# VH-VL binders against q9fz32: the designs that were tried, part 13

Target 1, 221 residues: q9fz32
Amino acid sequence: MALYCRDTLIIIFQKLTVADLARASCVCKVWNSVATEDDLVVSAFTAPWRIKELVGRPASVSFWRDNGIWKFAISHRICRGDSVTSLAVKYAVQVMDIKRLNNMMSDHGIYSRDRLLIPISNPEILANTTCYVELDKYAKREVAVLYLEGAPKREQPVPGTNQQSNLSADGKRRLIESLRRSMQVDDGTALYYLAIAEGDPRSALSEFSADLRWERQAGLN
Below, E stands for the ipSAE of ESMFold2; O stands for the ipSAE of OpenDDE; V2 stands for 0.75 times the mean of E and O plus 0.25 times the DockQ between their complexes.

## First folded at step 4 (VH-VL; framework fv_ogalvibart)

Design n1 (at its last look DockQ between E and O 0.02; V2 from the best seeds 0.00; counts 0 for: pae E 14.6 > 2, placed apart)
Fold by OpenDDE, look of step 4:
Structure n1 (fold): chain C 221 residues (1-221), chain A 124 residues (1-124), chain B 107 residues (1-107)
Amino acid sequence: as target 1 above (221 residues)
Amino acid sequence: QVQLVESGGGVVQPGRSLRLSCAASGFTFSDYGMHWVRQAPGKGLEWVAVIWYDGSDKYYADSVTGRFTISRDNSKNTLYLQMNSLRAEDTAVYYCARELGYSSDWYEGYMDVWGQGTLVTVSS
Amino acid sequence: DIQMTQSPSTLSASVGDRVTITCRASQSISSWLAWFQQKPGKAPKLLIYKASSLESGVPSRFSGSGSGTEFTLTISSLQPDDFATYYCQQYDSYPWTFGQGTKVEIK
């Protein structure tokens, strides 16, 4: 009788792992109703890592079933001078782990991306943190993302970059295409340099050239 | 059946050039990175070079940097290794190998299929 | 460059024996290690990838273990077809590097 009481079940299930909750959810409808409660699942997922808060929810329930360290990653905003190698050293992770996590096919074009996901080698970094469940377009998977520098700035449309507003969608496209051709890079890379150049294509090219020179000097190319 | 077939090996004098080819069949060649690996007679395996699936990037071993060029023609399903300024130490069986990229949502990045190899002998 | 060191260089064993080959990396390569088998006059054949994943078609008597810097290939019961040279290979970072090889020969 006690095992059918919702309150009793909640107390018991609060002590279960995600895997055990999944098993419990298959026992009966009553158990399922409790074991699938969002708060219990989230708690079970975060507890082993001592995560303070999990923001967002995955699109797939399968996300919860795998609570290994590989479900978590650090969001690193790509800056000038960054390379996969330098980031590997910085975060004390393997180069290939970064590449694989981000589905990188080339060392070139690191700047085509706004960020790289960095695998977590030390789980203690997750303690008392807030993680964000995100679908990363490059990783092509849902990841619990840790931001070391603070909460992800909601892409609130930064109202201020309205100055790029005056180029017609066609004009922007042409500009990007022109830059892409000039830089011999992909659209993402061209966009990145255009963005850091505040929409000035000449500055974008200059920045790109500077980075290439730096990479060559650093022996990264 | 997935198959790689190397050709172009032979006996050459030091300082000469040789071009190896690797013909791929049984899979979408353009989807895979390709490698060259060599093995000197009675010795171990030595990685030589890699080329990305689209040719966008290449890496070489230090021992061949500046002398060897890896390339590919995806329209012909063929991998190449241009070897210039050949040395005696370049004597080896040269293998082409396929790098398995994505098996799922993850890039795996290991060599799963090898050719039979072609022998290059550099001798005076 | 990451150096890969195998031990032993040569191993004499009998059919039915349990065989273990060790591979050591000069630095951590996580699980990005492959094992290859090579018979005389033949190309290397992939046995294990990601340190412990068995390649399709490879007999289950082969197994890989390890992470970081220490890895092992195990043949649970050596078969006549298993007499060959075995190589470990890291694919963590370029240049990719192989161990020097371990020859498994008949005792």
Scores: ipSAE 0.026, ipTM 0.623, lowest interface PAE 3.5, mean pLDDT 87
Fold by ESMFold2, look of step 4:
Structure n1 (fold): chain C 221 residues (1-221), chain A 124 residues (1-124), chain B 107 residues (1-107)
Amino acid sequence: as target 1 above (221 residues)
Amino acid sequence: QVQLVESGGGVVQPGRSLRLSCAASGFTFSDYGMHWVRQAPGKGLEWVAVIWYDGSDKYYADSVTGRFTISRDNSKNTLYLQMNSLRAEDTAVYYCARELGYSSDWYEGYMDVWGQGTLVTVSS
Amino acid sequence: DIQMTQSPSTLSASVGDRVTITCRASQSISSWLAWFQQKPGKAPKLLIYKASSLESGVPSRFSGSGSGTEFTLTISSLQPDDFATYYCQQYDSYPWTFGQGTKVEIK
């Protein structure tokens, strides 16, 4: 009977592993509600490594199902003079483990990034630390990362501007900036495509993509 | 001995595309990074782009990002520059250059051998 | 981007003169600097890499010095073959950038 009482379930579930919480979440609506609470899941995820704090939310619920050491990494800021070999020595890991973690095919891959994920060779470094859940775009995985020098500053997102209907000059400027980044071009090129698309960024991107495809086809042998 | 020979230059209208080639000989092409550098008539040198020895990792000058694409075919010992949406300011002699690679597990990255250049004129 | 500024823009000199060209970077580039020579209608030729290392086949009258943000190319005794335009170039970070050039011409 007491097994439907939310307070009793919280006490019981606080002692469960991530695997046991996943099993408990399949029993019924009440158990699912309690077993999937963020505080319980985060606590179960971090407890084996004695992590002080886990910041951020994963895009995938499957992130929480496995908290093995490979879910964690050091986020190393790449500097001039770094190589995969020198970082492997510095962190006492193998070159291939760095390459596999970062989805790298060659030693030159680090020059395209500002940060590199480093596998954890000694799990004790996680104790009493703050880790950040991030989706690494180069590694194409969600990882809980540790910043040895402290996390980079992050700016608070601005609120949405839904239903503005009419764009101001500032709204048009933000639109051009967004288009410029999406196409990876300068302001002049972004303005050109926005002008031929009559101010519609979706049409501008479509025109750019079509021009790029045509140029590749015209240039292919 | 070591040679780089550019081709594909010519006169083209603004907004059109052009593809440059750089044929390499006298060295193992796949061991070296490759660059494009340009020089407008009567002006100085401007770095354009680089491609790694294996065709991975590419970087571009801001002035050409999104319009130019560097590529290579290591089986043909050839470097390419696809130039789209050409503008009058792209008028220049285009040089390909070889980058000296690793010497002690450190990538040095200087350009040691240059081609003779090919002229691209963007004019109505 | 790292801006490279050369001085002077033009230099008139006679055969036998000692010539000094200065190149300044807008931020530290350590020693990742090259010097190139270019004659009219020809491709650039590498003279110096890593600020002070002389490229093979380059006459010993050419020398380079400097680190950080300030660099110097010196020609100890000008020869007739040395009348050309000289460029410095940083290769510390992308995009790579050149100085605007220094034309060394006959006085």
Scores: ipSAE 0.000, ipTM 0.411, lowest interface PAE 14.6, mean pLDDT 79
ESMFold2 (binder alone), look of step 4: mean pLDDT 91; pTM 0.927

Design n2 (at its last look DockQ between E and O 0.18; V2 from the best seeds 0.00; counts 0 for: pae E 13.2 > 2, placed apart)
Fold by ESMFold2, look of step 4:
Structure n2 (fold): chain C 221 residues (1-221), chain A 124 residues (1-124), chain B 107 residues (1-107)
Amino acid sequence: as target 1 above (221 residues)
Amino acid sequence: QVQLVESGGGVVQPGRSLRLSCAASGFTFSDYGMHWVRQAPGKGLEWVAVIWYDGSDKYYADSVTGRFTISRDNSKNTLYLQMNSLRAEDTAVYYCARELGYSSDWYEGYMDVWGQGTLVTVSS
Amino acid sequence: DIQMTQSPSTLSASVGDRVTITCRASQSIRSWLAWFQQKPGKAPKLLIYYASSLESGVPSRFSGSGSGTEFTLTISSLQPDDFATYYCQQYDSYPLTFGQGTKVEIK
């Protein structure tokens, strides 16, 4: 009975790579049921990189079948003066890798976007981090992204120092959609936390998480 | 089944123009970058040009820059090569090829599906 | 432009032989290299991508290795269907470039 016992299948499948888990899912209905269980799939996907948390749900089940380093990317906010070349130097990656990841043919296509995906040159950057599953409309792929932007200071700035990132409308929509999916809230709530965080999604998530913990604590009877 | 079929080749005098077509079927054409590659009789392969999946960017080999124009019509699943100011050295079999990875995996910028080729002969 | 140089230009071999073709790049192309097979009168067929990854439907007797500037295509036991011309192609940067080809002929 071991081949049909869910407890023994879970123990066996917990040790499989994403590729072997995909193979196991094709054996029979019981194996398929266990091999496609969300916690098991996410664990197999994230464990090789020691990722703390993977936030968001992919639209495609095939997302889980490949967790090579190239499935992950840094989401870099594009600023005036940025070029694919300068970003390649900054992140110690090749220009062509940035172009491939972002579905770009030339170095000059970056200003149609608010953010650019950057390949990961040092996988250790993923350890103990939170990554977000996003469908990038320019790259036409689902990617697990890491945001490196530090949280803006929440302290009251001196008058006239509230300078925000100048995101395009597409960039703002994508960010709001990612936050909505990640926080499981509506657009208005995502916008509220993004505004409180001065346009920084990492700070927005931090503030939401803190407020959520407080609501749980305050939700006594 | 994935298929690419070139047409429009023929014999043409130097200095004239010719337009090649490549009809695509069996895949979502608008998700893929497309290439032209040529092969002179008895010689090796030479890359000619590439066009982005939506037609927004194009790149050419130095040997054809300023004379050839790659284009696509995603509503007709068709790739084109407009060849102007043809020279004897442009004589070759011209292949269209699909570049896997431009719309799926970012590390897959190579040509996986090729057409049968169409012969262009430039001679007086 | 990145120059790709293949050796040998022509190779004579018998069925069952182990065949090795080399490809050298004029600068590092990391692992952005593909191998193609072409038979007379036919279009090229993709064999190997990313230096060592085997394309679907390609027999396991084909393998690729190398990175940086030096790459190798190996046929572990040559079959009658393998007599063809083989090309390497870099896709690290534009313009894309091919090696000059290696013709594998029956001895």
Scores: ipSAE 0.000, ipTM 0.479, lowest interface PAE 13.2, mean pLDDT 80
Fold by OpenDDE, look of step 4:
Structure n2 (fold): chain C 221 residues (1-221), chain A 124 residues (1-124), chain B 107 residues (1-107)
Amino acid sequence: as target 1 above (221 residues)
Amino acid sequence: QVQLVESGGGVVQPGRSLRLSCAASGFTFSDYGMHWVRQAPGKGLEWVAVIWYDGSDKYYADSVTGRFTISRDNSKNTLYLQMNSLRAEDTAVYYCARELGYSSDWYEGYMDVWGQGTLVTVSS
Amino acid sequence: DIQMTQSPSTLSASVGDRVTITCRASQSIRSWLAWFQQKPGKAPKLLIYYASSLESGVPSRFSGSGSGTEFTLTISSLQPDDFATYYCQQYDSYPLTFGQGTKVEIK
């Protein structure tokens, strides 16, 4: 009985990792409703790093599943005299990691950019900070960005609000049924994957498959 | 077809200089980092140097630092290696190689295309 | 510098054999490892990148595995064309470094 009480679930789920929340979300509808709460997910994402605040939301739910240190980066405004080497030394990171993160072998020189993302080598730098979820145009991925010199200027593209799929109620039902059949799951699970895929059934299937693979690797199935 | 062709190799005396060239074709040369890798006769592969796509940054192996200079002319689709103060241990086949850039969400940074190599022999 | 150690240095095998070559890094290179094939008098050819990704055009009998410090190149069924020297390379950090090579020769 206690496991069906929302308040009890919240208390329990507050102690879970992002991965565990994801698993919990697949147990039943009630668990799903609690495990997918934005506050819980954000808390689970930030807690390991002792991040004070996370501003913005990713466009993809997959963002939350990977909470490794590589999800985070420092925003460095490029100044005269900066080089990848000098920045590597300054931030105590590898040159290649800077290159890879920023796609440095592009046709754009370093000085053509406003900033470089710097990978984080020391996770302690994230403690009690505010990180901003951004889609970086050069990195071509969503990153939790740390600004050392202050908050980003307003002109940074806010990750787009989840376009609610304009599917009719009937269309949604059909889609859910189709996904349910394809995934061999219950309606709640199908809805969950559809929601995290922002209404894209292909993406939903892909995410489901990824989770299954992960579960198998983790010995949970 | 993507192709790299090295030239400029030959026999030189110790202390002399030699300049190698690598001509690139079949791809946008200016979009890629380029490497030199060498192989002494009967030995393994040794990384020598890398240059950024725009020449903005360079790195060298310790064994050649201060003696070798990597450069490029993107207008001519050509990579260069200026070798000064040559030593016997510099004797090798020198390969140019392209560093592959963007493949997914990252620039990977591995060498996907190699030239045929040019032989440099440093002997008295 | 990151040292790459291959084993064995030489391997004698027959056509059809399963061949395994190991590469060890002195420190973690994550998955930034490539495998190259080189035939006498020829340039190295890329086989595997990112430890396990097969380069386009490379036969499926080649496979790579591993992460961190231990890596393996496997040829599932050795073909006549596969007799060559194989090199692992880390591209995790500069300077880039190669293993000493493994010569696969006919038994």
Scores: ipSAE 0.119, ipTM 0.652, lowest interface PAE 2.3, mean pLDDT 87
Fold by ESMFold2-Fast, scan of step 7:
Structure n2 (fold): chain C 221 residues (1-221), chain A 124 residues (1-124), chain B 107 residues (1-107)
Amino acid sequence: as target 1 above (221 residues)
Amino acid sequence: QVQLVESGGGVVQPGRSLRLSCAASGFTFSDYGMHWVRQAPGKGLEWVAVIWYDGSDKYYADSVTGRFTISRDNSKNTLYLQMNSLRAEDTAVYYCARELGYSSDWYEGYMDVWGQGTLVTVSS
Amino acid sequence: DIQMTQSPSTLSASVGDRVTITCRASQSIRSWLAWFQQKPGKAPKLLIYYASSLESGVPSRFSGSGSGTEFTLTISSLQPDDFATYYCQQYDSYPLTFGQGTKVEIK
């Protein structure tokens, strides 16, 4: 019975990683109910990075299954004279990572945008900050955004709009098998990356590769 | 048919300038980043410079920084490389190449289509 | 700068042989690696992007594998048109860098 006492389960869940919390939610209905409490998932997501406050919530619960640095980005307000190259130097990140994160394929230029997402190079920048969960239209995913100059006022935030590829059960199985082999991970990990990439295997591989790079930069590899 | 055609190469003395052009056809030029890559006679490939699809940003190899300027005119579907203070080690075939994003509109950054190249010889 | 090193620099092979070329990066480039084929007097031609993705129109005998710092290009059954120089190229970060090339010569 010890592990079915709600008070004991809450204490245990507060000490689990995001991945462990997701796994715990599959054990039984009581555990699943406790594991899905918003304050517990938020705490698990923010604690490793020492984030003071997380504002907003993702449209997809899969957002909570990985709290790697790739979930976070700095929102930079674009000013005259800014370039991707100069911002890469300013934020100590690679030019290519800025281009990839912001899907810089349009002919409008950065000055047609109000803001640009900057990948986080040094996780210490997240310590004691407030991050905002927002769907970025160019990145096509939900991001925990850091505003160094203060968050812009949102009159009525709209929950993220998601567009997903429809996959047959057989097609999904084949994609998971392909990703598992390509990434050399278990089915659950492959399914997780496929889910956050909304069924796109190339985006799933890109997200996984970014996670490995961020883990390496954080000194985990 | 997607085509890139380089021009402007030739023989030039050290310290002088030369301007290369790359004429693009068969695709929407303004949607693509563009690269210059060179190859010295009998040597391997060396990346020179890139310019964003809208001309807003550029990056150069250290060996050409401060001497070469990449530019583009999207209204003319043309890429340029202005080469100043030319040195003997700049002798190479210069290729222009198109940078393509991922097929589902994600930026990836690989070069998929190349021109035939134009020879630049810097000699006394 | 990220240094790209290919091995071997030259290899001799016969039609029908399985050929493997390796490419090593001085630091992790994740999967941001392309393979190019170049024939004498011609421009380079893209074969593989994102380490393992086959470019449209490239024969299925070509395949790529690897991630991080170690990559391979394999030609499963060498054909006469495959005698060429092959280059790996990273596009993880600027400046973009190429391997020194591997020349595949007829034995």
Scores: ipSAE 0.006, ipTM 0.531, lowest interface PAE 9.5, mean pLDDT 79
ESMFold2 (binder alone), look of step 4: mean pLDDT 91; pTM 0.939

Design n3 (at its last look DockQ between E and O 0.02; V2 from the best seeds 0.00; counts 0 for: pae E 17.1 > 2, placed apart)
Fold by ESMFold2, look of step 4:
Structure n3 (fold): chain C 221 residues (1-221), chain A 124 residues (1-124), chain B 107 residues (1-107)
Amino acid sequence: as target 1 above (221 residues)
Amino acid sequence: QVQLVESGGGVVQPGRSLRLSCAASGFTFSDYGMHWVRQAPGKGLEWVAVIWYDGSDKYYADSVTGRFTISRDNSKNTLYLQMNSLRAEDTAVYYCARELGYEYDWYSGYMDVWGQGTLVTVSS
Amino acid sequence: DIQMTQSPSTLSASVGDRVTITCRASQSISSWLAWFQQKPGKAPKLLIYKASSLESGVPSRFSGSGSGTEFTLTISSLQPDDFATYYCQQYDSYPLTFGQGTKVEIK
């Protein structure tokens, strides 16, 4: 029958949304085989936005089930002087949308990162571009990212690594400076908390916050 | 086209001063750390100094500390090296070099783009 | 300061030869090492960063290896354009330091 012919199913499934492909994949083994074909799934995922190429594959099948605009983001390289509010203005997005996308507890988390995810305010920016499927360590989310300056030429170090001894001289200085600014303390205090956190800036911030709470409760001020 | 063009080299007597300039074009100068590296005639490369992209941090080789000052003017896309108390040992071709930027490698400290160099000769 | 020592100082080779150049650091620099090529009258050119990562546009006959204190640059099959002086440079800590150079000459 036509509904069990692979060639006929490909023609039909090429027109489906990612949600409808997911439903089709549950019907039977033949439909599952066609609906999960890599080229078909990638095409259905990218076609609404006219993306030229999607590089990389997610670890989770659920990634493909929703290709709404929030699945995509600009990967913005953080420069000195950037703030969540200045980036919200620059990209014409809301501060809270940046925070939600990046799983941020406060505005000050930006300085510990190399890049920040920016929501797409105008979907047209995705047309005829290459997007990269990446797992963002801070957001704990797989996302299709767009690099406005082009894909990174070299491997970028993972911010917040506990292997601080493997950082270049410039990387060591930047990490300490970023932490000092985030905590609003001197270099010595920033170094202390980074040391007790074994080089992990997120843990250092957590320990600092806990010590401030203890000092308030104990009357140390 | 990314370019770095050094100027200000010349012949100068020991104990005098000289200022080198490096004009940058074809990239966003304020996003990159910048270096000076020198090479004495017939000798190897010697790193001289680095300045962070916003001018906030500077580091110097021991041989020039206290005598040379690295600086930058991001509004003019220009890197400077002020060389005071010059010695015969400072005779070299001086290169300015761009550190591979933060958008490409968080752990930078090596140089991807170099100028053609300017010769400084310190001689009586 | 971290001293970088290259060997050999001069190397004679023919087109097609496999060439290895070594660089030793006076203390561990992990993988924070770059290799540069310099031809007479020209500025240095970056070949390798992070000990083993090939710079864009550099031919695949160049490769780097090593970590800690000992590093190697290998040219698998010398070409006429490869006769030059090669420098290693550590960027683990300031001051940044270069090796003394290895000149690769026509045999």
Scores: ipSAE 0.000, ipTM 0.415, lowest interface PAE 17.1, mean pLDDT 79
Fold by OpenDDE, look of step 4:
Structure n3 (fold): chain C 221 residues (1-221), chain A 124 residues (1-124), chain B 107 residues (1-107)
Amino acid sequence: as target 1 above (221 residues)
Amino acid sequence: QVQLVESGGGVVQPGRSLRLSCAASGFTFSDYGMHWVRQAPGKGLEWVAVIWYDGSDKYYADSVTGRFTISRDNSKNTLYLQMNSLRAEDTAVYYCARELGYEYDWYSGYMDVWGQGTLVTVSS
Amino acid sequence: DIQMTQSPSTLSASVGDRVTITCRASQSISSWLAWFQQKPGKAPKLLIYKASSLESGVPSRFSGSGSGTEFTLTISSLQPDDFATYYCQQYDSYPLTFGQGTKVEIK
C-alpha cells in the first residue's frame, strides 16, 4: 500500500538515478506518473554533476537516456585566431573530440560558425553551475551547455536562418508564418522556398506554385 | 493491426519537388515519433529525418538538410516528407517508420514498425 | 557521425548453422543499437532493440549482445526463412546510422 502513495514514491524516487527512474516508470501507471515528473528527472540528471540549475527542457526524451559527461559541453564563441587545435589546448581536450562533437570534417569553415561546443574533460567544472539545454544545429543533438562567461543572450539563432535578412526576428517569424499559411505548408517548407527566392515572399510563392503545377501535371498529386 | 502505408512516390526530374505521405493506422499516431528512411537500389539503409510525436522537433540527415521537410498531421494520422530540389542521388525507396517513444518511455528511440516503402526515381 | 561497420559483408551458411554477425561503432553508443532483417523487396523488420532485447514475435533463435562499441547478432540455428540481409543501427545520437549490411546466403 505504501508504494502506491504518491508522497512516499516521491521521497523514494528523489534518490534514484535517471536510469532507475526510467525503470520505475515502466512498473505501473502510478509509478510512471511520479517517475516522469520534471523535477525528479531534472534532479536525477543534475545531481551526479552537482549542477545548480538546468535551464530549458529537451524536446526529446532521448536526452534523459543517460547522464554521461558527453551530454554536457562548453559554449565557446569563436574569435579571430581560434582554431580547433588552439581550443583543444585551451580546454585540455582532444582535437578529435571537438570535431566529433561539432560534426566537423575539417577545420575549414570554423569562422562560419558562431560557436563551438567543447567537450568537457573535467566534470568538476559543472559543479554549482547553470547549464542550458539547447539543440545545437551543428551537433544535431540536444546538449546541456555551460557558458563560462555568463548566461546566453536570448537570441538563440533559429536553426537554418543563415540568411542575413535585414528583418527583425519578429519580422522573419511573421513572414514565415504568412508564407506557411499561404502555401499551406510547414515552416521548413516555407523557409526553403523563401531561401531559394532570396528572401522575396512573392517569388517564394511563385516557385511554390510552379512546383505544385508541375506535380499536378505529372500526376503526382 | 499496426500499419504504415507510404504513397506519393514516382518519377521526377532533377530540381523538382515531390511530397510523400505515410498513412498510419492501428495505433495512436500522435504518441509516436516518426522517421523517414531511404534505400537506394541495391544499397543499404540511410536515415533521412525524424519528427517528434507532437512535431516539437525535427532532425535531418546532412544529405537532405535544407531540401527536405518532415511534417505530420496527427488529426489525419499522416506523416509527410516534402522533398525539394531533388537530385539523382535521392533515388530510393522511402520508408516511413514508427519510433517507439513517449515522454514517459525512457528507452524509446528504435523503429519498430515500417511501411512497405514508396519508390522515388529522380531522372532526367 | 557515428560509423557503423558490420562484418562480414556476406556470409554463406547452411540450415542449422550457428551464425554470428558483428557490428562495430566508431564511438560508444552504450546499448542503443538495433538489428534489422530485410528480405528482397521487403521493408526492414526489427529483430533486436537495445542491443539485446528481442522484439515481440521474433523467434528466440535470434539474440543480440554487446555494449559500447562492439555488438553481435546471433542466430543459434539458421532456418530457411533467415536467409536475408541484416543491418545494425545506432540510435544513440543523430544522425541515425546503419551498418552496411550483412547478407546471409545459402551455402
Scores: ipSAE 0.015, ipTM 0.518, lowest interface PAE 8.3, mean pLDDT 86
ESMFold2 (binder alone), look of step 4: mean pLDDT 92; pTM 0.938

